# Designs tried in a protein design chat: VHH binders against q96q42r690to885. Part 27

Target 1, 196 residues: q96q42r690to885
Amino acid sequence: GYIASLHELATTERRFYSKLSDIKSQILRPLLSLENLGTTTTVQLLQEVASRFSKLCYLIGQHGASLSSFLHGVKEARSLVILKHSSLFLDSYTEYCTSITNFLVMGGFQLLAKPAIDFLNKNQELLQDLSEVNDENTQLMEILNTLFFLPIRRLHNYAKVLLKLATCFEVASPEYQKLQDSSSCYECLALHLGRK
Below, E stands for the ipSAE of ESMFold2; O stands for the ipSAE of OpenDDE; V2 stands for 0.75 times the mean of E and O plus 0.25 times the DockQ between their complexes.

## First folded at step 21 (VHH; framework vhh_7z1x_3)

Design aa3 (at its last look DockQ between E and O 0.90; V2 from the best seeds 0.82)
Fold by OpenDDE, look of step 21:
Formats: sequence, structure tokens, C-alpha cells
Structure aa3 (fold): chain B 196 residues (1-196), chain A 125 residues (1-125)
Amino acid sequence: as target 1 above (196 residues)
Amino acid sequence: QVQLVETGGGLVQPGGSLRLSCTASGFTFTYYAMNWVRQAPGKGLEWLSGITPSGGSTYYADSVKGRFTISRDNAKNTLYLQMNSLQPDDTAVYFCAKGGRYFDYFESPDAFDIWGQGTQVTVSS
């Protein structure tokens, strides 16, 4: 039902925030602290990724907090933050993905391989846990790549939960239409960014 | 030896503009995110704006969004703050502050490790 779906969103958002926070603090920050990561350009590209990652983390955290309040108040669908501020979320995800793409195009992960290998090896288990990659044969750089794209996967979840919420309303209702439209936007973006 | 030096402050009428500069020395400027923070009389520190090391991304507090523009010239080790449409409540000492290796939304002003001496901005008719 409606309330159940909202609780699911809240719970998963909190978990997702926690994961991103861990990635930021335990992977991105230490990684960027390494010396000789590459040229200034490549390092700055990674710094852009990290900065935009931080923004996403912040937004998701705020979203999670708002959901807690939402669940204790009037639960108007139109007031749902991912719906009301969908443009902010979509833009932020787009910007993040753009930064990752730019980093990748420049051979970012390949360039990180050597200077970060000790760090990555030392944190292999953590990387696997955070990225949810369970295949032991997966290369560290691939794991790291998966980790960087992890936020994009959340867009699918937003789309799904919004659609679930939509089904709780009459098809002809404004609530249904708004939720469904928003769901479509998130899904469309997820698909688009997932191709990059 | 590590320092930030702000310049460009002064007296301006409401609606006026100022451009602040912050020159960095003693550390690799291009490696770090930079921030502008202000402190009005009797108030606490207020983060205003941040910029990534490359300058590719900028961030603003709601209080200054649309009016202030942060930028940097890494070749000159200089951070800038273009302030337009200044209001009396913008009166404060403005500080340049060094951030981390990336711009972190979770980094509060008290976490910044290097600060300038500040430059006074007074908006008054």
C-alpha cells in the first residue's frame, strides 16, 4: 500500500545514504589523498566526480530526513521531495554522471590503476561490500567502476517506488498522473545514464 | 608560510557590486576546493560559496545564490567572489578558506584548515 511504499522508500533511502557516506569517507577521500594519482587534469576530473558525489550524498541525506518527517505528517504525494524537487535530483544525477563520464573518457580508471593499486588491494573487501560485487574474479578497477555508478542505480528504485505509489490512486486523479510522470522521468534518466 | 590573503573589500551602496580576491600561497592551490565564508557583526560564520579544485563546479548558499559568483584562477593561485546586488545585510567580514581535495557538502566552516585575515565589506547608503 501507500504507507508501506513510503516506508520502503524511507528505509532504503537511509541505507543508500549510509552506503554513499561510506564510499565518500572510506574510498573517495582516501583515494584523493594519494600522491601522484596522475596529471593535474585527471586528478581534477576525479575531484569533480567526488564533489558531485558529495552533492548527491547530501541530497539523498536530506531526502531521507525529509521522508522521516513526511511519514509523521500529512502524507500528500505532491509533497514528496523526489517528486516536488525532481528537477534538482535529476540534474544532480546528470551532473554526477557527466563527471564520471568525463573521467572515464580520459582513461581515469586506467590511470588510477597503478598509483592506487595498493590502496585498492588493501580495501578490496570493502570495495566489494560497498559495490555489492560478489564475484571474486572481478577486477578491482571494475569493482571501482561499479562503485562509481552505484548512485545511478538508485534512479531505478525511485522510479519503481513512485510507480507503486501511483497505483494507490485513481488513474484519473492528478496524484496518479504526477507520480507516474515523475516515475517515467526517473526511469528515463536511469536508462540514459546507464548507457554511459 | 601558508596563507590566504583577501582583498577587494570596502564600502558600497545598496545595489552595488564588489569583487573580492583571495591569493593563496604556501600550498598547492590547484589541489584544493576553496570557499568563501563571512561573519556579520554579532553573528556566526556563514558559508557562502565553494568551488572545486578545477573550478568546474560551484556551490552557493541560498542567501547569495544568483547574486554572488565564485571563480578561481589556478595559474594565479587566486580565488574570486563577484558580489552583485549587495544589500545591507551583506555587511560582514569576508573570509577565504581552504577546503579539502574536493568540495564536500558535509564540510563545515570549522573544518577548513587555512583562513585568510578577512576583508571588510560594508553595504550602506
Scores: ipSAE 0.882, ipTM 0.939, lowest interface PAE 0.4, mean pLDDT 94
Fold by ESMFold2, look of step 21:
Structure aa3 (fold): chain B 196 residues (1-196), chain A 125 residues (1-125)
Amino acid sequence: as target 1 above (196 residues)
Amino acid sequence: QVQLVETGGGLVQPGGSLRLSCTASGFTFTYYAMNWVRQAPGKGLEWLSGITPSGGSTYYADSVKGRFTISRDNAKNTLYLQMNSLQPDDTAVYFCAKGGRYFDYFESPDAFDIWGQGTQVTVSS
C-alpha cells in the first residue's frame, strides 16, 4: 500500500544518491583534476556537466534524507518534497540533461585527450558496475552514455511511484489529483529529455 | 603570486545597489569555479553565490536569489557580484574565493583554498 510505496521511494532514492555520489567522487572529480583533458571548449562543457551533476546529486541526497524523516513522522502526501518542490526537481534535472546533451553533441568523451581516456579505460570495471550494464562486451562510450543518462531513467521511476501512491487514494480526493498531476509532470519531462 | 582582490564595497542606503569586483592573478582563472561569501559582524561565513569556469551556470543561496547576480569576465580575470535591493541585513565583509575545477554544490567555504581580503559593504540610512 501507501506506506510500502513510500518505503520503496525512500530506499530507491537513497540507492540512487549513493550511485550519483560515487560517480561524482570516483569519476568526475578525479577526471577533471587531470592536467590535460582536451580542448578548452570540450573541457568547459564537461565542467558544466560536472557542476550540474553536483547540484542534482545534492538535491537527491536532501530528498533521501527528507523521505527518511517523513517516514518517521506525519506521512501526508502533500508534504512530500517531490510534490511540494517539483519545480526545483524538474529544473535541476532539465539543466543537467541539457548540459550532458550539449557535451555529447560537441563530441563528448571521445574528444578528450589521452590522459582522460586512459583514466576512463583504467576505471572501466567501475564504470560498468555503476552503469548496471550487463553485457561485458559493451564499449566504453556506451557505458558512459548509459551512466550519465541514469537520471532520465529515474524520472520515469518517480512518475511510476507517484502514480502507485495515487492509487492508494480515492480518485476524487485532493491527494489523488496532486499525485496524478505530479506523476504526469515527471513523465512528460522524462519523455522530452529522453528524445535527446 | 596567487591573489584575489575585491573592490566596490562602501556605504549605501537601504534599497540601493552595489557592484563588487574581484580581480584574480597568479593562476589560470578560467580553469576554476568562483564563489562569493560574506561574513556579517559576529556571524559565521555565509556562501552566497557560485559560477562555473566558463560562466555558463550560476548558483545562489536562497537568501540572495533574485537580488544578486554573479558573473565573470574571463578575458579580464575578473569576477563580479551585482547586488540590488540591499537591506541592513546585507551589511558584511564580502569575499571572493576560488573553487575547484567545477562548481561542487557540496563544497562549503571551509574548503576554498584562495580568498581575497574582503571588501566592506554597509547598508544604513
Scores: ipSAE 0.711, ipTM 0.878, lowest interface PAE 1.0, mean pLDDT 89
ESMFold2 (binder alone), look of step 21: mean pLDDT 87; pTM 0.888

Design aa4 (at its last look DockQ between E and O 0.91; V2 from the best seeds 0.82)
Fold by OpenDDE, look of step 21:
Formats: structure tokens, sequence, C-alpha cells
Structure aa4 (fold): chain B 196 residues (1-196), chain A 125 residues (1-125)
């Protein structure tokens, strides 16, 4: 039902925020603190990724907090932050993905392999946990890559939950249409960014 | 030897413009996010704007969005703040502050480790 789906969104958003926070504090920050990570350009590209990651993390955190309040209020669908401020979310995800793409195009992960190898090895278990990669044969760079793309997966979840919420309304209702349209936007973006 | 030095402050009429500069020394400027913070009389520190090390991304507080523009020249170790459409409530001491290795949305002014002495901006008719 409607309330159940909202609780699911709230719970998963909080969990997702926690994960991103951990990634930021335990992976990105220490990684960027390493000396001799590469050329200035490469490092700055990674710094852009980290900065936009931070913004995304912040927005998700705010969203999670808003959902807590939402669940104690009138619970109008139009007031959902991911719906009301969909453009902000979509843009932020797009910007983040763009930064990752730019980093990758420049051979970012390959360039990080050597200077960050000790750090990555030391934190292999953590990387696997955070990235949810269970295959022990997966190389660290692949794990790291997966980790950086984790936020993109959340877009699919937003699309799914919005669609679930839509089904709680009459098809001809404005609520249904808005939720469905928004769901489509998130899904479309997820698919688009997932191809990069 | 690490320091930030702000310049460009002054008296301006409402609706006027100023461009602040902040020159960094003693650290690798291009490695760090930079910020502008202000303190109005009797008020606390207010973060205004931040910029990533490369300058590829900029961030603004709602209070200055659309009016202020942050930029940097890493070759000159200089941070800039273009302030347009200044209002009397923009009167404050403006500080540049060194951030971390990336721009962190969770940062607060108290987390910045290096500050300039500040430059006074007064908006008055």
Amino acid sequence: as target 1 above (196 residues)
Amino acid sequence: QVQLVETGGGLVQPGGSLRLSCTASGFTFSYYAMNWVRQAPGKGLEWLSGITPSGGSTYYADSVKGRFTISRDNAKNTLYLQMNSLQPDDTAVYFCAKGGRYFDYFQSPDAFDIWGQGTQVTVSS
C-alpha cells in the first residue's frame, strides 16, 4: 500500500545515505589524501567526482530526513521531495555521473591502481562490503568502479517506488499521472546513465 | 608561512558591484577546495560559496545565488568572488577559507583550517 511504500522509501533512503556517508568518509576522503595519486588533472577529476558525490550524499540525506517528517504529516504525494524537487535530484545525479565518466575517460581508475594499491588492498573487505560485490575474484579496480556507480542504482529504486505509489491512485487522477511521469523520468535517467 | 590574503573590499552603493580576491601561499592551492565566508556585525559566520580544486564546480548559499560568482586561478593561487547587485545586508567582513581535498557539502566554517584576515565590504547609500 501507499504507507508501506513510503516506509520502504524512507528505510532504504536512510540505509543508502549511510552507505554513501561511509563511502565518502572511509574511501573517498582517505583516497584523496594519498600522496602522488597522479597528475594534477587526474587528481582534480577525482576531486570533482568526490565533490559531486558529496552533494549527492547531502541531498539524499536531506531527502531521508524529509521523509521522516513526511511520514508524520499529511503525506500528500505531491509533497514528496523526490517528486517535488525531481529536477534537483536528476541534475545532481547527472552531474555526478558526468564527473565519473570524465574521470574514467582519462583512465582514472587505471591511474589510481598503482598509487592507491596499498590503500585499496588494506580496505578490500570494506570495499567489497560497501560495493556489495561478493565475488572474491573481482579485482579491486572493478570493485572500486562498482562503488562509484552505486548511486546510479538508486535511481531505479526511486522509479520503482514512485510507480508503486502511483498504483495507489486512480489512473485518471493527477496524483497518478505525476507519480508515473516522475517514475519514468528517474527510470529514463537511470537507463541513460547506466549505459555510460 | 601558510596564509590567505583577501583584497578588494570597500564601500559601494546599493546595486553596485565588487570583486574580491584571495591570494594563497604556503600550500598547494590547486589541491584544495576554497570557500568564501562572511561575518556581518553581530552575526555569526555565514558560508557563501565554495569551489572545487579544479574550479569545475561551484556552490552557493541561497542568500547569494545569482548575485555572487566564485572563481579561481590556480596558476595565480588566487580565489575570486564577484559580487553583483550588492545590498545593505551584504555588509560584512568577507573571508576566504581553505577547504579540503574536495568540496564537501557537509563542511561547516569551523572545519576550515586556514583563513584570511578578511576584507570589509560596506554597502551603503
Scores: ipSAE 0.869, ipTM 0.932, lowest interface PAE 0.4, mean pLDDT 94
Fold by ESMFold2, look of step 21:
Structure aa4 (fold): chain B 196 residues (1-196), chain A 125 residues (1-125)
Amino acid sequence: as target 1 above (196 residues)
Amino acid sequence: QVQLVETGGGLVQPGGSLRLSCTASGFTFSYYAMNWVRQAPGKGLEWLSGITPSGGSTYYADSVKGRFTISRDNAKNTLYLQMNSLQPDDTAVYFCAKGGRYFDYFQSPDAFDIWGQGTQVTVSS
């Protein structure tokens, strides 16, 4: 029920944080350390992506830690950080997704210089593992797109878990309404950002 | 010959404003995120603000958000901090510090490798 759904949120948030941390440390940081990445414009857009990714990763880590502490203490739904500080999370997701969209619209990974492309090809198995793409013949650019749009997938997951939490309350209750409204908010944002 | 030089500190009254500058040399300034950090008397380092290599994104500690504005001019190799509504608690030595190839929200002030010598800001009646 309610407690089990809270544990699901906490466990999946810690797992998501670990995945974002691996992407940052094993892909973004090494990639950006290369001297010849591409044109000034392309590199600057990728630097904006990495910077916004770092902030989002930090906020996800704080959320995961907060959920662990929350489960130890009082577990009222209104006290959930994802509900209480939702504008901070939604803004950070939006800023990140805008940055990756701007990068991709301007040509994205395919406009990177050969050393960067070589790095990405060399690490294709890691990229596939991190993105959870299970089709072995998926092209590198599709793997990269899936990987860097994982935060949109996470928004769908938040919506799903929030709706699951709502079913633990009577439909007429204020808790049900707040959780269902929040679930709809995260789902609408995910659909909006996925269309861009 | 890599160096950062801060200027613009001084004595101001509460409510006053100062603009700090940091001139960089010996590295490609536009490739790196940049930061402002301060150290108040008897306290540790406090990260205040950061800016991406292009200047496209800025970041602030809660303690200075809304009062301080970071900016950069990559053609002049110069980082700026506009400080408004200064209060006595803002009294500190202010440093600029070179970041990495992107703004890393996790990086603590202890991990910055290149610093200026600092400029004193004193807010007193």
Scores: ipSAE 0.698, ipTM 0.873, lowest interface PAE 1.0, mean pLDDT 88
ESMFold2 (binder alone), look of step 21: mean pLDDT 87; pTM 0.892

Design aa5 (at its last look DockQ between E and O 0.87; V2 from the best seeds 0.80)
Fold by ESMFold2, look of step 21:
Structure aa5 (fold): chain B 196 residues (1-196), chain A 125 residues (1-125)
Amino acid sequence: as target 1 above (196 residues)
Amino acid sequence: QVQLVETGGGLVQPGGSLRLSCTASGFTFSYYAMNWVRQAPGKGLEWLSGITPSGGSTYYADSVKGRFTISRDNAKNTLYLQMNSLQPDDTAVYFCAKGGRYFDYFESPEAFDIWGQGTQVTVSS
């Protein structure tokens, strides 16, 4: 029911935040600490990705904390951050997706210098675990692409959970309509960003 | 050695504008995110704005968004802060601070490693 779906959202958001935090601390920060890790253009685009990733990670952490507080109080659906502050949330996802798209269009990870590629290869097991790629034969570049598009994949999960929450209300209710509309917004954005 | 030097502070009337500059030396400026921070009399540090190494993304605290504009010129090793619509509560010492290899939204002012000495901005009628 309703409470179970709220706990699902809270639990999965905390786990997603932990995954993004690990990507930031174990992959992005060490990678960008390397000197001369590629051409100036490639490095600058990766720095834009990392910067937008850190903002998105921060907002997701704030959302997770808000859900924990929410579960201890009065649990009105309309006060969920994912509904109440959706504009800020969706804008951060869009900014991140734009940054990763710009990086990939210019050649992406294939243009990194050998020390950066060596770092990534040495960490391939970690990258597979974080991206949830199960096939040992998956190429490094595919693993990296899957990993950095995880935030876009999460938008589909938000849409799904919002629909689950909606089923707890009468179809004619304001709560149902808000949850259904919000689910549609998250799904629409996920499809739009996935095409880029 | 490594240093940051702020200039452009001064006395201005409410509603006025100032442009701060911060020149960097002793490190590769274009490799690092940069920040502006201020400290009002008797107050703590307040992060104002940040910018990515390339200048491609900018970030602002709510208190200054729409009034202040951060920019950088990597060819001149210089960071800028254009401050418009200044009010008396903008009176503070303004610092530039070096960030890491990307703009880290988690970093607070106490985490920055290299700071300028600051430039005084006073907004008074």
Scores: ipSAE 0.682, ipTM 0.867, lowest interface PAE 1.1, mean pLDDT 88
Fold by OpenDDE, look of step 21:
Structure aa5 (fold): chain B 196 residues (1-196), chain A 125 residues (1-125)
Amino acid sequence: as target 1 above (196 residues)
Amino acid sequence: QVQLVETGGGLVQPGGSLRLSCTASGFTFSYYAMNWVRQAPGKGLEWLSGITPSGGSTYYADSVKGRFTISRDNAKNTLYLQMNSLQPDDTAVYFCAKGGRYFDYFESPEAFDIWGQGTQVTVSS
C-alpha cells in the first residue's frame, strides 16, 4: 500500500545514505589523499567526481530526513521531495554521472591503478561490501567502478517506488499522473546514465 | 608560511557590486576546494560559496545564489567572489577558507583549516 511504500522508501533511503557516506569517507577521501595520483588534470577530474558525489550524498541525506517528517505528517504525494524537487535530483545525478564519465574517458582507473593499489588491496573487503560485489574473481578496479556507479542504480529504485505509489491512486487522478510522470523521468534517466 | 589574504572589501551602496579576491600561499592551491564565508556583526559564521579544486563546479548558499559568483585562477593562486546586487544585510567580514581535496557539503566552516584575515564589506546608503 501507500504507507508501506513510503516506509520502504524511507528505510532504503536511509540505508543508501549510510552507504554513500561510507564510500565518501572511507574510499573517496582516502583515495584523494594519496600522493602521486597522476597529472593535475586527471586528479582534478577525480576531485570533481568526489565533489558531486558529496552533493548527491547530501541531497539523499536531506531526502531521507524529509521522509521521516513526511511519514509523521500529512502524506500528500505532491509533497514528496523526490517528486517536488525532481529536477534537483535528476540534475545532480546527471552532473555526477557526467563527472564519472569524464574521469573514465581520461583514463581515470588507469590513473588509480598503481598509486591506489595498496589502498585498494587493504580495503578489498570493504570495497566488496560497499559495492555488493560478491564475486571473488572481480578485479579491484572493477569493484571500484561499480562503486562509482552505485548512486545511479538508486534512480531505478526511485522510479519503482514512485510507480508503486502511483498505483495507489485512481488513474485519472492528478496524483497518479504526477507520480507516474516522475517515475518515468527517473527511469529514463537511469537508463540513459546506465549506458555511459 | 601558509596563508590566505583577502582583498577587495569596502563600502558600497545597496544594489552595488564588489569583487573580492583571496590570494593563497604556502600550499598547493589547485589541490584544494576553496570557500567563502562571512560573519556579520553579532552573528555566526555563514558559509556562502564553495568551488572545487579545478573550478569545474561551484556551490552557493541560498542567501547568495544568483547574486554571488565564485571563481578561481589556479595559476595565480587566487580565489574570487563577485558580489552583485548587494544588500545591507550582506554587511559582514568576508573570509576565504581552505577546504579539503574536494568540495564536501558536509564540511562545516568550523572545519576549514586555513583562513584569511577577512575583508570588511559594508553595504549602506
Scores: ipSAE 0.878, ipTM 0.937, lowest interface PAE 0.4, mean pLDDT 94
ESMFold2 (binder alone), look of step 21: mean pLDDT 88; pTM 0.899

Design aa6 (at its last look DockQ between E and O 0.89; V2 from the best seeds 0.82)
Fold by ESMFold2, look of step 21:
Structure aa6 (fold): chain B 196 residues (1-196), chain A 125 residues (1-125)
Amino acid sequence: as target 1 above (196 residues)
Amino acid sequence: QVQLVETGGGLVQPGGSLRLSCTASGFTFSYYAMHWVRQAPGKGLEWLSGITPSGGSTYYADSVKGRFTISRDNAKNTLYLQMNSLQPDDTAVYFCAKGGRYFDYFESPDAFDIWGQGTQVTVSS
């Protein structure tokens, strides 16, 4: 029902925030603290990724806090931050995914210098845990791709939860129309950013 | 010696514009995110804007969005703040500060370790 779907959104947002925070603190920050990471262009593209990742992580944390307050108050669907400020969310996801795409198109993690590659290899078990890759034979580059594209998976999850919320209202209602439209926006963005 | 030096402050009428500069020395400027922060009389520090090491991404506080523009010239080791539509409540000392290896949206002014001396901006008729 409606309340159960709201709790699902809140619980999964907290888990997602925790995941992003761990990636930032345990992978991105230590990696970028290394000397001799690679060419100026490659390092600058990675710095753009980290910067946009930190903004996305911050926004997700704020959303999680907002949902906690929302669940204790009057739970009007139109007051949901993910609906009310959807352009902020969609823009932040787009900016992040553009930055990681630019980095990968230019050669990505494969073009980093030996100290960076050594760091990533030494931390392969941590990377697998954070990315939720269970096959220990999975190659490092696949693990990294899975890890840094987790936000696209989250967009699909938003679309799913918003559609569940919509089914709690009559199809002719303004609540249903708003929730369905928002669900479609998140799904459409996820498909465009996911790229085959 | 690591140093940041702001210039370009002064007295300006409401609605006017100023461009602040911050020249860096003693570190590899292009490796680091950079920030502008201000302190109005009797008030705490207010973060205004930040920019990534390459200049590829810029960030602004709501109070200055649309009026202020941050930029950098890595060849000249210089950070800029273009300030338009200035109003009396923009009166403050403006500082540049060195950030970390990327723009960390969680970082606040109390985390910055390298600051300029500040330049006074006064907006009055």
Scores: ipSAE 0.705, ipTM 0.872, lowest interface PAE 1.0, mean pLDDT 89
Fold by OpenDDE, look of step 21:
Structure aa6 (fold): chain B 196 residues (1-196), chain A 125 residues (1-125)
Amino acid sequence: as target 1 above (196 residues)
Amino acid sequence: QVQLVETGGGLVQPGGSLRLSCTASGFTFSYYAMHWVRQAPGKGLEWLSGITPSGGSTYYADSVKGRFTISRDNAKNTLYLQMNSLQPDDTAVYFCAKGGRYFDYFESPDAFDIWGQGTQVTVSS
């Protein structure tokens, strides 16, 4: 039902925020603190990724907090932050993905391999845990890559939950249409960014 | 040896413009996010704007969004703040501050480890 789906969104959003916070504090921050990580350009590209990651983390955190309040209030679908401020979310995800793409195009992960190898080895278990990669044969750089793209996967979840919420309303209702349209936007973006 | 030095402050009429500069020394400027913070009389520190090390992304407080523009010249180790449409409530001492290795939304001014001496901006008719 409607309320159940909202609770699921709230719970998963909080969990996702926690994960991103951990990634930021335990992976990105220490990684960027390494000496001789690469050329100024590549390092700055990574810093850009980290900055935009931080923004996403912040937005997701705010969203999670808003959902808690939402669940104790009127619970109007149109007031959902991911719906009401969809443009902000979509743009932020797009910007983040762009920064990752730029980093990758420049051979970012390949360049990180050597200078960050000790750090990655030391934090292998953590990387696997955070990335939810359970295959022991997966290379650390691939795990790190997976980690960087974790936020993008959340877009699919937003699309799914919005669609689920839509089904709680009459098809001809404004609520249904808005939720469905928003769902489509998130899904479309997820697909688009997922191909990069 | 590590320091930030702000310049460009002064007296301006409402609606006027100022451009602040902050020159960094003693650290690798291009490696760090930089910030502008102000303190009005009798008020606490207010974060205004931040910029990533490369300058590729900029961030603003709602209070200055659309009016202030942060930029940097890494070759000159200089941070800038273009302030347009200044209002009397913009009167404050403006500080530049060194941030971390990236712009972190969760980093408060209290976390900034290097500060300039500040430059006074007074907006008055």
Scores: ipSAE 0.884, ipTM 0.940, lowest interface PAE 0.4, mean pLDDT 94
ESMFold2 (binder alone), look of step 21: mean pLDDT 87; pTM 0.880

## First folded at step 22 (VHH; framework vhh_7z1x_3)

Design bb1 (at its last fold request DockQ between E and O 0.95; V2 from the best seeds 0.84)
Fold by ESMFold2, look of step 22:
Structure bb1 (fold): chain B 196 residues (1-196), chain A 125 residues (1-125)
Amino acid sequence: as target 1 above (196 residues)
Amino acid sequence: QVQLVETGGGLVQPGGSLRLSCTASGFTFNYYAMHWVRQAPGKGLEWLSGITPSGGSTYYADSVKGRFTISRDNAKNTLYLQMNSLQPDDTAVYFCAKGGRYFDYFESPDAFDIWGQGTQVTVSS
């Protein structure tokens, strides 16, 4: 029920944080440290992506920590960070997704210079593992797209967990209404930001 | 050869404004995120603000959000900090620092490798 769904939110958030941290440390930081990465415009768009990714990763880590504290406290639904500070979360997701969309519209990873492409090819197995793509025949560029759009998938997961939490309350209750409204906000944003 | 040079510090009354500049040389300025950090008397380093290589995203510590504005002019290799509504507790030496290839929200000031000499800002009646 309610407690089980709260633990699901906490454990999946910690797992998601760990994945984003690995992407940052094993892919973004090494890639962006390369000397010859691409044209100024392409590199600057990727630098915007990495910067907003770093902020999103930080916020998700803070959310995971706050869920741990929440589970040891009174556990009132209205105190959940994704309800209480939802605009901060939604804005950060929007900013990140805008940056990756801008990068991809302007040509994306395939316009990077040879040293960057070589780095990505050398790390294709790691990229596939991090992206959780099940088809071993998936092309590198599709793996990269899946990887950098993982946050959209997470927004859908938030919406689902919030609905599960809502079913623990009477439909007429204020708790139900807040959880349902928040679930709708996360789902609407996910659909708005969605790519393939 | 590689250097950052701050200018624009000085004495200002409470409520006043100052604009700091930081001119970079000896490296490709537009490849790197840039930061402002200050050190008040008897205090450690306090990160204030950062900006992405293109200038497309800016970041602020809570203590200065809304009062300070970071910007950059990549054609002039210059970083700026517009400081408004200054208070006595803003008195400090202000440094610009070179960051990495992107703004890393986790990065602490002790990881920066290139710093300016600092410029004194004093807010007093």
Scores: ipSAE 0.698, ipTM 0.871, lowest interface PAE 1.0, mean pLDDT 89
Fold by OpenDDE, fold request of step 24:
Structure bb1 (fold): chain B 196 residues (1-196), chain A 125 residues (1-125)
Amino acid sequence: as target 1 above (196 residues)
Amino acid sequence: QVQLVETGGGLVQPGGSLRLSCTASGFTFNYYAMHWVRQAPGKGLEWLSGITPSGGSTYYADSVKGRFTISRDNAKNTLYLQMNSLQPDDTAVYFCAKGGRYFDYFESPDAFDIWGQGTQVTVSS
């Protein structure tokens, strides 16, 4: 139902925030604290990724908090933050995905210096846990790729939950149309970013 | 030695413009995010703007968004703040500060480890 779907959104958003926070604190921060990371270009690209990752993490955290408040008040669909402020979410996700894509296109983690690679290898189990990769034979670079594209998965989740919410309204209602349109936007973006 | 030196402050009329500069020495400037922070009389520190090490991304507080522009020249180890449409409530001491290896939204000014001496900006008719 409507309320159940909202609770699911809130719970999964908080969980996603926790995961992003762990990635930032346990992977990105220590990695970028190394003295030798690689060439200036590679390092700068990674720093951009981390910066935009931080912004996204902040947004998701704020969204999680707002959803808690939303669940204690009037639960009008039009006031749902991912709907009302969809442009903010779409832009933030786009900016992050653009940065990680640029980093990977330019060589990505493979171009990092030995100390960085060693760090990542030492933390492979943690990376697998964070990325939810179950196959122990998965290569490090694939794990990293999966990890840093987790936000795209979340975009798909937004689209799904918005559709669930839409089904709680009459098809001819403005609420239904707005939720469905927004769902399509998130899904479209996820597909577009996933192809890069 | 490690230091940041701000310049460019002064007295300006409302609606006027100023350009602040901050010259860094003693550390690898292009490895770190840089920030502008101000402190008005009787008020606490207010974060204004930040920039990534490469300068590829900039961030602003709502209070200065659209009026202030942060930039950097890594070849000159210099950080800039272009301030337009200045108002009396912009009167403060402006500081440049060294951030971490990336721009972190969760990093408060208290976490910045290197600060300049500050430059006074006074907006008055």
Scores: ipSAE 0.913, ipTM 0.955, lowest interface PAE 0.4, mean pLDDT 96
ESMFold2 (binder alone), look of step 22: mean pLDDT 87; pTM 0.879
OpenDDE, look of step 22: ipSAE 0.887; ipTM 0.944
ESMFold2, fold request of step 24: ipSAE 0.692, 0.608, 0.581; ipTM 0.873, 0.841, 0.826
ESMFold2 (binder alone), fold request of step 24: mean pLDDT 86, 87, 86; pTM 0.879, 0.879, 0.878
OpenDDE, fold request of step 24: ipSAE 0.912, 0.910; ipTM 0.955, 0.954

